# Designs tried in a protein design chat: VHH binders against EARP-interacting protein 1 (eipr-1). Part 23

Target 1, 362 residues: EARP-interacting protein 1 (eipr-1), of Caenorhabditis elegans (q9u1q0)
Amino acid sequence: MSECLMFGMDCEARCMTSMTADEENICFLVGTNNIKNDKNQVNKLFMDPEASRLMSKTFRHPAGEVRAIAAHPTKSTILATCTADFSSLGGTHSITIWNIEEDKRTLETVSRLPTEQVMSCLEWEPNSMKCAAMTPFRPEIQLLNMENGPEIVQNLKIPLENEEDEMFSATWSPHHDGNMLGVTGGRTAWCIDCRTDNEYLKIRDAHIHRTISMDFNPNLQHVIATCGDDGYVRIWDTRSTSSALTSLHPHAHWVWSVRFHPVHDQLLLTGGSDASVVLSCAQSVSSEQQIEFRDDEEEEEDDDLVEKLQDGQLERIDEHEDSVYACAWSSADPWTFASLSYDGRMIVSNVSRKHKYALMQL
Below, E stands for the ipSAE of ESMFold2; O stands for the ipSAE of OpenDDE; V2 stands for 0.75 times the mean of E and O plus 0.25 times the DockQ between their complexes.

## First folded at step 14 (VHH; framework vhh_etentamig_d1)

Design n1 (from y1 with K106R; at its last look DockQ between E and O 0.22; V2 from the best seeds 0.00; counts 0 for: pae E 6.7 > 2, placed apart)
Fold by ESMFold2, look of step 14:
Structure n1 (fold): chain B 362 residues (1-362), chain A 122 residues (1-122)
Amino acid sequence: as target 1 above (362 residues)
Amino acid sequence: EVQLLESGGGLVQPGGSLRLSCAASGFTVSSYGMSWVRQAPGKGPEWVSGISGSGGSTYYADSVKGRFTISRDNSKNTLYLQMNSLRAEDTAVYYCAKGSRDDFLRGYFDYRGQGTLVTVSS
């Protein structure tokens, strides 16, 4: 019986991020991708705590479609987008840093880097001015210094096994001091130390045809999750990659996004082309494998309200009507998450009270 | 390298028909959603129609529903647009566009061809 809060945008959308610099308010940024360039926007979506409603502030995006969006790690007025502007023949593409002027409801260009290819991934390392950008069509990751505008400082080549394979995602590790990047392409997931171009850790054949996304366990430095076109989520020990630690099958179609909960690493949030969002549990391979014994809590009848979590599906959000391309945990409230489907529907949901209690250890 | 070559444009009278073709190469065409996009003189681009990689799902802009039909022949790596009941406002350069491997159906594409001109006039 979880309450879902919905917001429908006028335009198609594929990318969303939490506003990481705002740890006090539930807030998400959504970029639209409509071929009519003057209709594209960045929407700041936030929770009205008094009315329990999603609210929106709209900022026109004058550089066409938003193909990727990244929030500045410490400044809630700065964001970056990967842009595609098809108003002229051949199109123009960029990575652009914007200033949000909330009172004026404008996006003002801070700096712009033209790109030859349409970039589809932009990931700001949360503790630095480093950013990773990538296009599906080249086996390369561009590392950017964002300090004085987007500047390419390194180009990491990715050894895709087949010429027809594409790159799908990049994710910064919370371990290794901002120097480890997780990357997916073809059927493979990589962990790459950005300080050494040739050091790759590989998980081959993680999914049937496509390994679409990955994320790092926030508490276990050698544990990652992958998702792919087979509807599976698999959890791996990067030191022993011949088989997954466990496999979960939350979706009936391609899984586009997988995110560990930022604290309770037994929880995984996924969204897929079956128009569903699933909150899954991987208790058996988490840092929180067992609920610690507490004599007073286990002997009371009130303790009967706490259910031990088991591997598998915990919650399913099926209020979307199109492919769910993006999911994110809130930066401000660990129990809140958001999902975005292509038709522009955004849903903000909470982990149910039952599962919160199972996770909140005294 | 991705290549998209449109053909079949030309001059046609109102109420007439044309069939556009797009020859695609440099990628596994059946794995991708494909679209037609048009751009009238002096205007921005407009998405017209899209089709899934398998051909099982087709989509149309409201302005062309019932008049245009998108199709594909994956054995020939070719995308088609059958345009019937043409009107002066259909005059535009028509582009074939490659979507992503996720069968992206509308508004998203990474590559666009050089286009083929369709002119509808008496």
Scores: ipSAE 0.054, ipTM 0.518, lowest interface PAE 6.7, mean pLDDT 83
Fold by OpenDDE, look of step 14:
Structure n1 (fold): chain B 362 residues (1-362), chain A 122 residues (1-122)
Amino acid sequence: as target 1 above (362 residues)
Amino acid sequence: EVQLLESGGGLVQPGGSLRLSCAASGFTVSSYGMSWVRQAPGKGPEWVSGISGSGGSTYYADSVKGRFTISRDNSKNTLYLQMNSLRAEDTAVYYCAKGSRDDFLRGYFDYRGQGTLVTVSS
């Protein structure tokens, strides 16, 4: 049984991110989405390795609800949020860069870009000062330069299949030098080259209902995963998208998030509206499978029956009591991941020893 | 500027009725799905009711179904919530929001009001 640590926040929350700048500490940022404007906050959650405790530092978020949160790739004291402020009769929205004042327990505004509509997705490109921002209400993605404050540098038009379709997610490819963006909207998943605005990939009807999230395989440039309302995770070869390479059914309801393991690409983490977090294995379509096939052709001998991981569910976390909106792998520990449910509960979990060993013997 | 202004809240006895109003400005309510959301003390927000942009479809949470009625007056650009047979558990701040139930579930409301307090007490 994987050890799980839980922390309950005082407010509802839907967005979280790993602090990629901190490679030594297991650390996550969570933004709250409470209807009471003045109660919203950013929480820095971190694990005390000595005490095996989940600790939290809370920072007031004066700009209202946090609809999305992104960590600066290299600076652990900088974050950005998509904000919805309803303190006035009219809501105001922004993308805001903050400096974390840990001693004061405050967020200081570094720079702010007012937005006409609320943004629900903010993804910082890991190797640059570029961000992608998305609102469900417009068929476009805004690319921002974050170097001197949020500045819109490009608007990517997304060719939604239907006018009523909504945008759901944007995610950077770890490949293509920060120029490829994965996008989901309606029932469709896209890969868009940001340099040319060209559609690199289009998967229509990736899911039966809505395609909610997608992620890129970190090791295989031609492999992506999608999840949706139908409870499925589908893995695709971008070279041939007529059918999925494989389909997993980890959830009984909507899958809000899918994330490849950053190193072991056979592992996928998902969270869903069924209040569950699932660790799935897709070894058959992973980079490790390709290596095994190559090695098995050469090394006949040692029958040590290392129980090869099979495709399907490896682990399930059912300790959440509400919809799981976000999940993330730790940047500091590849065997640690976090999940966030609507009620503000965060769970930090470890891959079981059993599965860890199985993977390491591969 | 988009604004939503709730009114009509107050103190009512169990079994009583209230009608909430939401005056919208800066956009046309008939062009969008609209929702009522409530937050009770010590509880999280709860979606209560919604009306489609066309007005042809209305939706209700199970907790209020048969008791509450959502409507709108396009000429007044106003959303309403008729609340009948009120119960103590209906005590909450009620918010008007631009968006559907799905938008609520996804946290996508781009505009909402400041809320109006409804207290059901003997």
Scores: ipSAE 0.438, ipTM 0.772, lowest interface PAE 1.6, mean pLDDT 92
ESMFold2 (binder alone), look of step 14: mean pLDDT 80; pTM 0.823

Design n2 (from y1 with F104W; at its last look DockQ between E and O 0.23; V2 from the best seeds 0.00; counts 0 for: pae E 7.4 > 2, placed apart)
Fold by ESMFold2, look of step 14:
Structure n2 (fold): chain B 362 residues (1-362), chain A 122 residues (1-122)
Amino acid sequence: as target 1 above (362 residues)
Amino acid sequence: EVQLLESGGGLVQPGGSLRLSCAASGFTVSSYGMSWVRQAPGKGPEWVSGISGSGGSTYYADSVKGRFTISRDNSKNTLYLQMNSLRAEDTAVYYCAKGSRDDWLKGYFDYRGQGTLVTVSS
């Protein structure tokens, strides 16, 4: 019922993104973390539509480790990485925009911005040339214009309560015209209006020690999800932050990634250090539509049976053997998702037919 | 800010011993695995040894196993590397590295210091 396709890179990896510019083909990008500079790669993984097979193309990444990866929003030949090169004393690091050279199987530099620290987050706003970059060691987000290479435009200061707390993630809101950024650090999640560099709202103590990631509901502009080191996923109304709308407990260890389904916002995809990927349902707080329409004009009566999903775990993928640091829904197929564990195992999965039909029946 | 300050390097004869120290600050030191990484002149970096946040688990590259001992003192925020039976091929700049949580063993690090030079020569 459920299908999993696996690819192993035989190299450590932590970051993955979908190829958002290609809405017709299932495609993901994965970057490696090999301490030997000449062994680092970006792998393009894609589905053969006729054979239902996971295929790969490997592109050399000549600037060391890939610590973050972002796909260009409209050009499927352009991507950006945060690079870490420790071949020299103290290391050299950058945000680099690359062109994919299919013939040479390498990435060619388009432009580069040197950075003093390793950047661990790179999020391209999907409708613009704006990008957010972050290091875990500074309570700040660097906003970049990517139009003519990476250029720092603004530095958002984040008011962490403890200097020793780390920053974890940044995520663009789909509801605010590219002007709102969700940020996690310490135990807190923020939603920040980038135009004023002020704190828009905060959710303190979202998780017991660490709020690791967050995502915005694609259909409800005031609803977000957070995940953290307590194994929980919590869903919040940003207008009333004193308590979560609901809490799900999909993992037995830290949750590194949480993603709403891009259409069916009752679905949440998570990956954690328990080496599992969980597809969860938060039906009770979703945009759920009524399905009471019937054709009663003919004066004939029938009742449609509709199976409604309930809150909780729908599917669990246990095929990973290491911490799952990244999960992503496909930009091309609403029922396909991918997960990446640190040992370099990439798994592409589909929502099972049972749950797919429960969501689509009407 | 994260700071890692290595010390204890120097010149030593083959077969000798040396103890390196790394003073760490700017993060909750006991929450992270720590590593030693070395880089010989003109060569790429090589992971040497790692230790868990609690100090309960230690790991070594095959090239140093049995000769080097990693340890930590969380009350002093200090990481150590005891190096015994030193060989000429151990000559390198040694770096203390802050690993990531839960996967520090894999040669991944978020930050490393400026290093301390160890020279093994007769």
Scores: ipSAE 0.101, ipTM 0.580, lowest interface PAE 5.9, mean pLDDT 84
Fold by OpenDDE, look of step 14:
Structure n2 (fold): chain B 362 residues (1-362), chain A 122 residues (1-122)
Amino acid sequence: as target 1 above (362 residues)
Amino acid sequence: EVQLLESGGGLVQPGGSLRLSCAASGFTVSSYGMSWVRQAPGKGPEWVSGISGSGGSTYYADSVKGRFTISRDNSKNTLYLQMNSLRAEDTAVYYCAKGSRDDWLKGYFDYRGQGTLVTVSS
């Protein structure tokens, strides 16, 4: 059984991110979304390695609800949020860059871009000062330069199948030098080249209902995963999308998030509205499978029956009591991941020793 | 563009009734959970009532249960709040709110109108 650490926040929350700038400490940022505007906060959750305890530093978020949160790729003291401030009549929305003042337990506004609509997705490109921002109600992705404050540099039109369709997610590809976005809307998943605004990939009806999230395989440039309302995770070859390479059914309800393991691409982490987090294995379509096939053709000998991981569910976390909206792998420890449920509960878990061992032997 | 325009507020005596309206544009009200939220002077916002996208389910805060009725007219793309037996404590700015897909009952809203003031006073 995987050791799980739990932390309950004071407010509802649905967005989180790993602090990629901190490679030494297991650290996550969580933004809250409470109707009481002044109660909203950003929490820095970090694990004390010596005490095996989850610690929290809370920062007031004066701009209202946090609808999305992104960590600066290289600066651990900088974050950005999509904000919804309902302290005034009608509410105001923004994308705001903050400086974390740890000693004061405050967020200081560095720069702010007012937005007309609430943004629900903010993804910082890991290797640049680019961000992608998305609102559910516009068929577009805003690309932002974050270097001197949020500045819209490009609006990517997304050709939704229906006018009533909503946008759900944007995710940067790790393979295209910061120029490729995965986008989900309606029942469709896209890969869009940001340089040309060209559709690189379109998967219609990726799921029976809504396609909610997608992620790129970190090792295989032609492999992506999608998840949706139907409870499935489907893995696709971008070179041929007539059918999925494989389909996993980790959840009994909506899957809100899918994330490839950053190194072991046979592992996928998902969170769903069934209040569960699932670690799945897709060995058959992973880079490891390809290597094994190559090696097996060469090396006849040692049948050491290392129980090869099979496709399917490896682990399930059922300790959440509400919908799991977000999950993330730790940037500091590849065997640690976090999940966040709407009620503000965060769980930090480790891949079991059994599965870790199985993976290491592969 | 999504817009919510509240109307129907005003001054009413205790025990009186008001009907609030919320005209929606830019989206179909029947496709989303819709809510009324109120904010009294010096207090934080309070969820009052909600109606599911299908319209089949209605929800009420305990403070207004039995007195308030939420409804909608799909043909007019309008949300309503019938308020009966009004009390002084019902004095607030009332906002119409468009809910998210899943969490609208928990107070997660995509949009909120400018509000309409309801004053209950003798």
Scores: ipSAE 0.462, ipTM 0.781, lowest interface PAE 1.9, mean pLDDT 92
ESMFold2 (binder alone), look of step 14: mean pLDDT 80; pTM 0.817
ESMFold2, look of step 16: ipSAE 0.034; ipTM 0.487
ESMFold2 (binder alone), look of step 16: mean pLDDT 80; pTM 0.821
OpenDDE, look of step 16: ipSAE 0.020; ipTM 0.379

Design n3 (from y1 with G107S; at its last look DockQ between E and O 0.26; V2 from the best seeds 0.00; counts 0 for: pae E 5.7 > 2, unsure alone 64.9 < 65)
Fold by OpenDDE, look of step 14:
Structure n3 (fold): chain B 362 residues (1-362), chain A 122 residues (1-122)
Amino acid sequence: as target 1 above (362 residues)
Amino acid sequence: EVQLLESGGGLVQPGGSLRLSCAASGFTVSSYGMSWVRQAPGKGPEWVSGISGSGGSTYYADSVKGRFTISRDNSKNTLYLQMNSLRAEDTAVYYCAKGSRDDFLKSYFDYRGQGTLVTVSS
């Protein structure tokens, strides 16, 4: 049984991110979205390696609800949030860059871009000062330069199939030098080249109802995963999208998030509205499978029956009591991941020793 | 400027009825999904009801289904919540919100009002 650490926040929350700039410490940022404007906060959750305890530092978020949160790729003291401030009659929205003042337990505004609509997705490109911001209410993605404050540099029009369709997610490809964006809306998943605004990939009806999230295989440039309302995770070859390479059914309800393991691309982490987190294996379509096939053609001999991981569910976390909206792998420890449920519960888990060893022997 | 102004809250006895109104300005309510959300003392926010942009679909939380009715008057650019058979547990601040429905009672809103207090007490 994988060791799970839990932390309960005082407020509802839907967004979290790993602090990629901190490679030494298991650290996550969580933003709250409480209806009481002044109660909203950013929490820095980190593991004390010596005590095996989850610790938290809370920072007031004076700009209202946190609808999305992104960590600066290289600076551990900088974060950005999509904000919804309802202190006024209607509400004001922004993308705001903050400096974390740890000693003061405050967020200091570095720069702010007012937005007409609330943004629900903010993704910082890991290798640049580019961000992608998305709102469910417009069929577009805003690309921002974050170097001197949030500045819109490009608006990507998303050709939704229906006018009533909503946008759900944007994610950067780890490939293509920061120029490829994965987008989900309605029932469709796209890959869009940001340089040309061209559609590189379109998967219609990737899921039966909504296609909610997608992620790129970190090792295979032509492999992506999608998840949606139907409880499925589907893995696709971008070269041929007539059918999925494989389909996993990890959840009984909506899957809000899918994330490839950053190194072991046979592992996928998902969170769903069934209040569960699932670690799945898709070895048959992973880079490891391809290597094995190559190696097996060369090395006949050693039958050591290393129990090869099979496709399907490896682990399930059922300790959440509400919808899991976010999950993330730790940047500091590849065997650690976090999940966040709406009620503000965060769970930090480890891949079981059994599965870890199985993967390492591969 | 987008504004939502709730009204109609007050004190009512159990079993009573109340009608909430939400006057919208700065946008057309018939063009967007609209929702009512409530927050009871000491509890988190709860999605109550929603109406689609077209007005063709209405949605209700299980807790209010059969008792509450959401509607809108396009000519007045106003959203309504008719609340019947009120219970003590319905006591909350009720907010009008502009946003899409999440079928699991978790909606994303880009605008909401300041709320109106509904107190159900004998």
Scores: ipSAE 0.139, ipTM 0.635, lowest interface PAE 2.4, mean pLDDT 90
Fold by ESMFold2, look of step 14:
Structure n3 (fold): chain B 362 residues (1-362), chain A 122 residues (1-122)
Amino acid sequence: as target 1 above (362 residues)
Amino acid sequence: EVQLLESGGGLVQPGGSLRLSCAASGFTVSSYGMSWVRQAPGKGPEWVSGISGSGGSTYYADSVKGRFTISRDNSKNTLYLQMNSLRAEDTAVYYCAKGSRDDFLKSYFDYRGQGTLVTVSS
């Protein structure tokens, strides 16, 4: 019985998010980026529990390519995209909030903010109507209020060390009441307090040439993960940034996405240009390890009762045939995750029982 | 600031040749996948040709293979498209398009220029 289900879209795709507002059903949203504008869609991908099969419901995206996608945190019928429409001579770009019209199989515009450049990142803060947007081409993050349509309320300047560096990603911290943003660009990761937009913490030279993505540990407010073009995932303490707490090497090529498990923070999900998806363990720097250390800090004999996962690769999915640009944990089931490769192949996978059991307490 | 300026378009007879240029600023052409995209009057865009960043590998749509050649000059930060054996069907506005820093992706680009018109007519 394989724990790996595949669905192929006949269209290039690079962005995916879980449907955060739907905690009942395993569901993901995927946006396409095909130069033929009439082929662009947002696909709602979900599990058919009766057939154990990955299913799709397709919604026309009338504003061209989907360059980023974000789910509304509390309304499962609302989503936002960053759009690129090159059908006209000069091209048009936007951040658009859409209503999903299930019966019509289309997206209906709720509101639209035109942008001068194609935006490549859109991150909705999960507990508010705040959203972060950016383009690779400028060292700035646009903060948006989404309550009455997308409205720019603040611009955060990013102090890039080199003029030629690009911006790669932005991620909200779960620990700072929606006020801390993690940002990657060049070889650097930043943690930026949005209330004081000239205060930031840097992790310089996190990766050889490019720090592509990052995520915050959900349980340890000073711990982050980064990934980059060297195939590594590195775990950092933001209070002591001169060296990584640990380094994992899950990929043979660029790592595009890194995501902590939302509960068991020893688990890290990554996808890369080697066409693989890896579930890795960083037990040594996890919240579970710190709890065990406090309980067992006395010198003891070998304790065979406590099973510990080792740092490194736990599971590997080699079923993609193209670069994996997006990975996400399900909002509905803590043991389900999805991955998306550029050729439009989506894979939904489950953490194996062996590793689930190692993580479960009594 | 990323800028792509296409030039070299014009009127040519069927069977003729033309070379398009794309002057890039705000980024280094050799660090990115670059493409030529065209749009014929009243039609949707069509990817024509691409060149990878570090490897310099070239790619072509079937409709232009053997007739068009993509190249770049890193000292001038410029992308070229040499178009030979032109046909009426090649009439279009031709755009230079910047891709990402990853492996070449023919359908994906971050920025597109304003274009240069090529008209093939007898």
Scores: ipSAE 0.123, ipTM 0.593, lowest interface PAE 5.7, mean pLDDT 84
ESMFold2 (binder alone), look of step 14: mean pLDDT 79; pTM 0.813

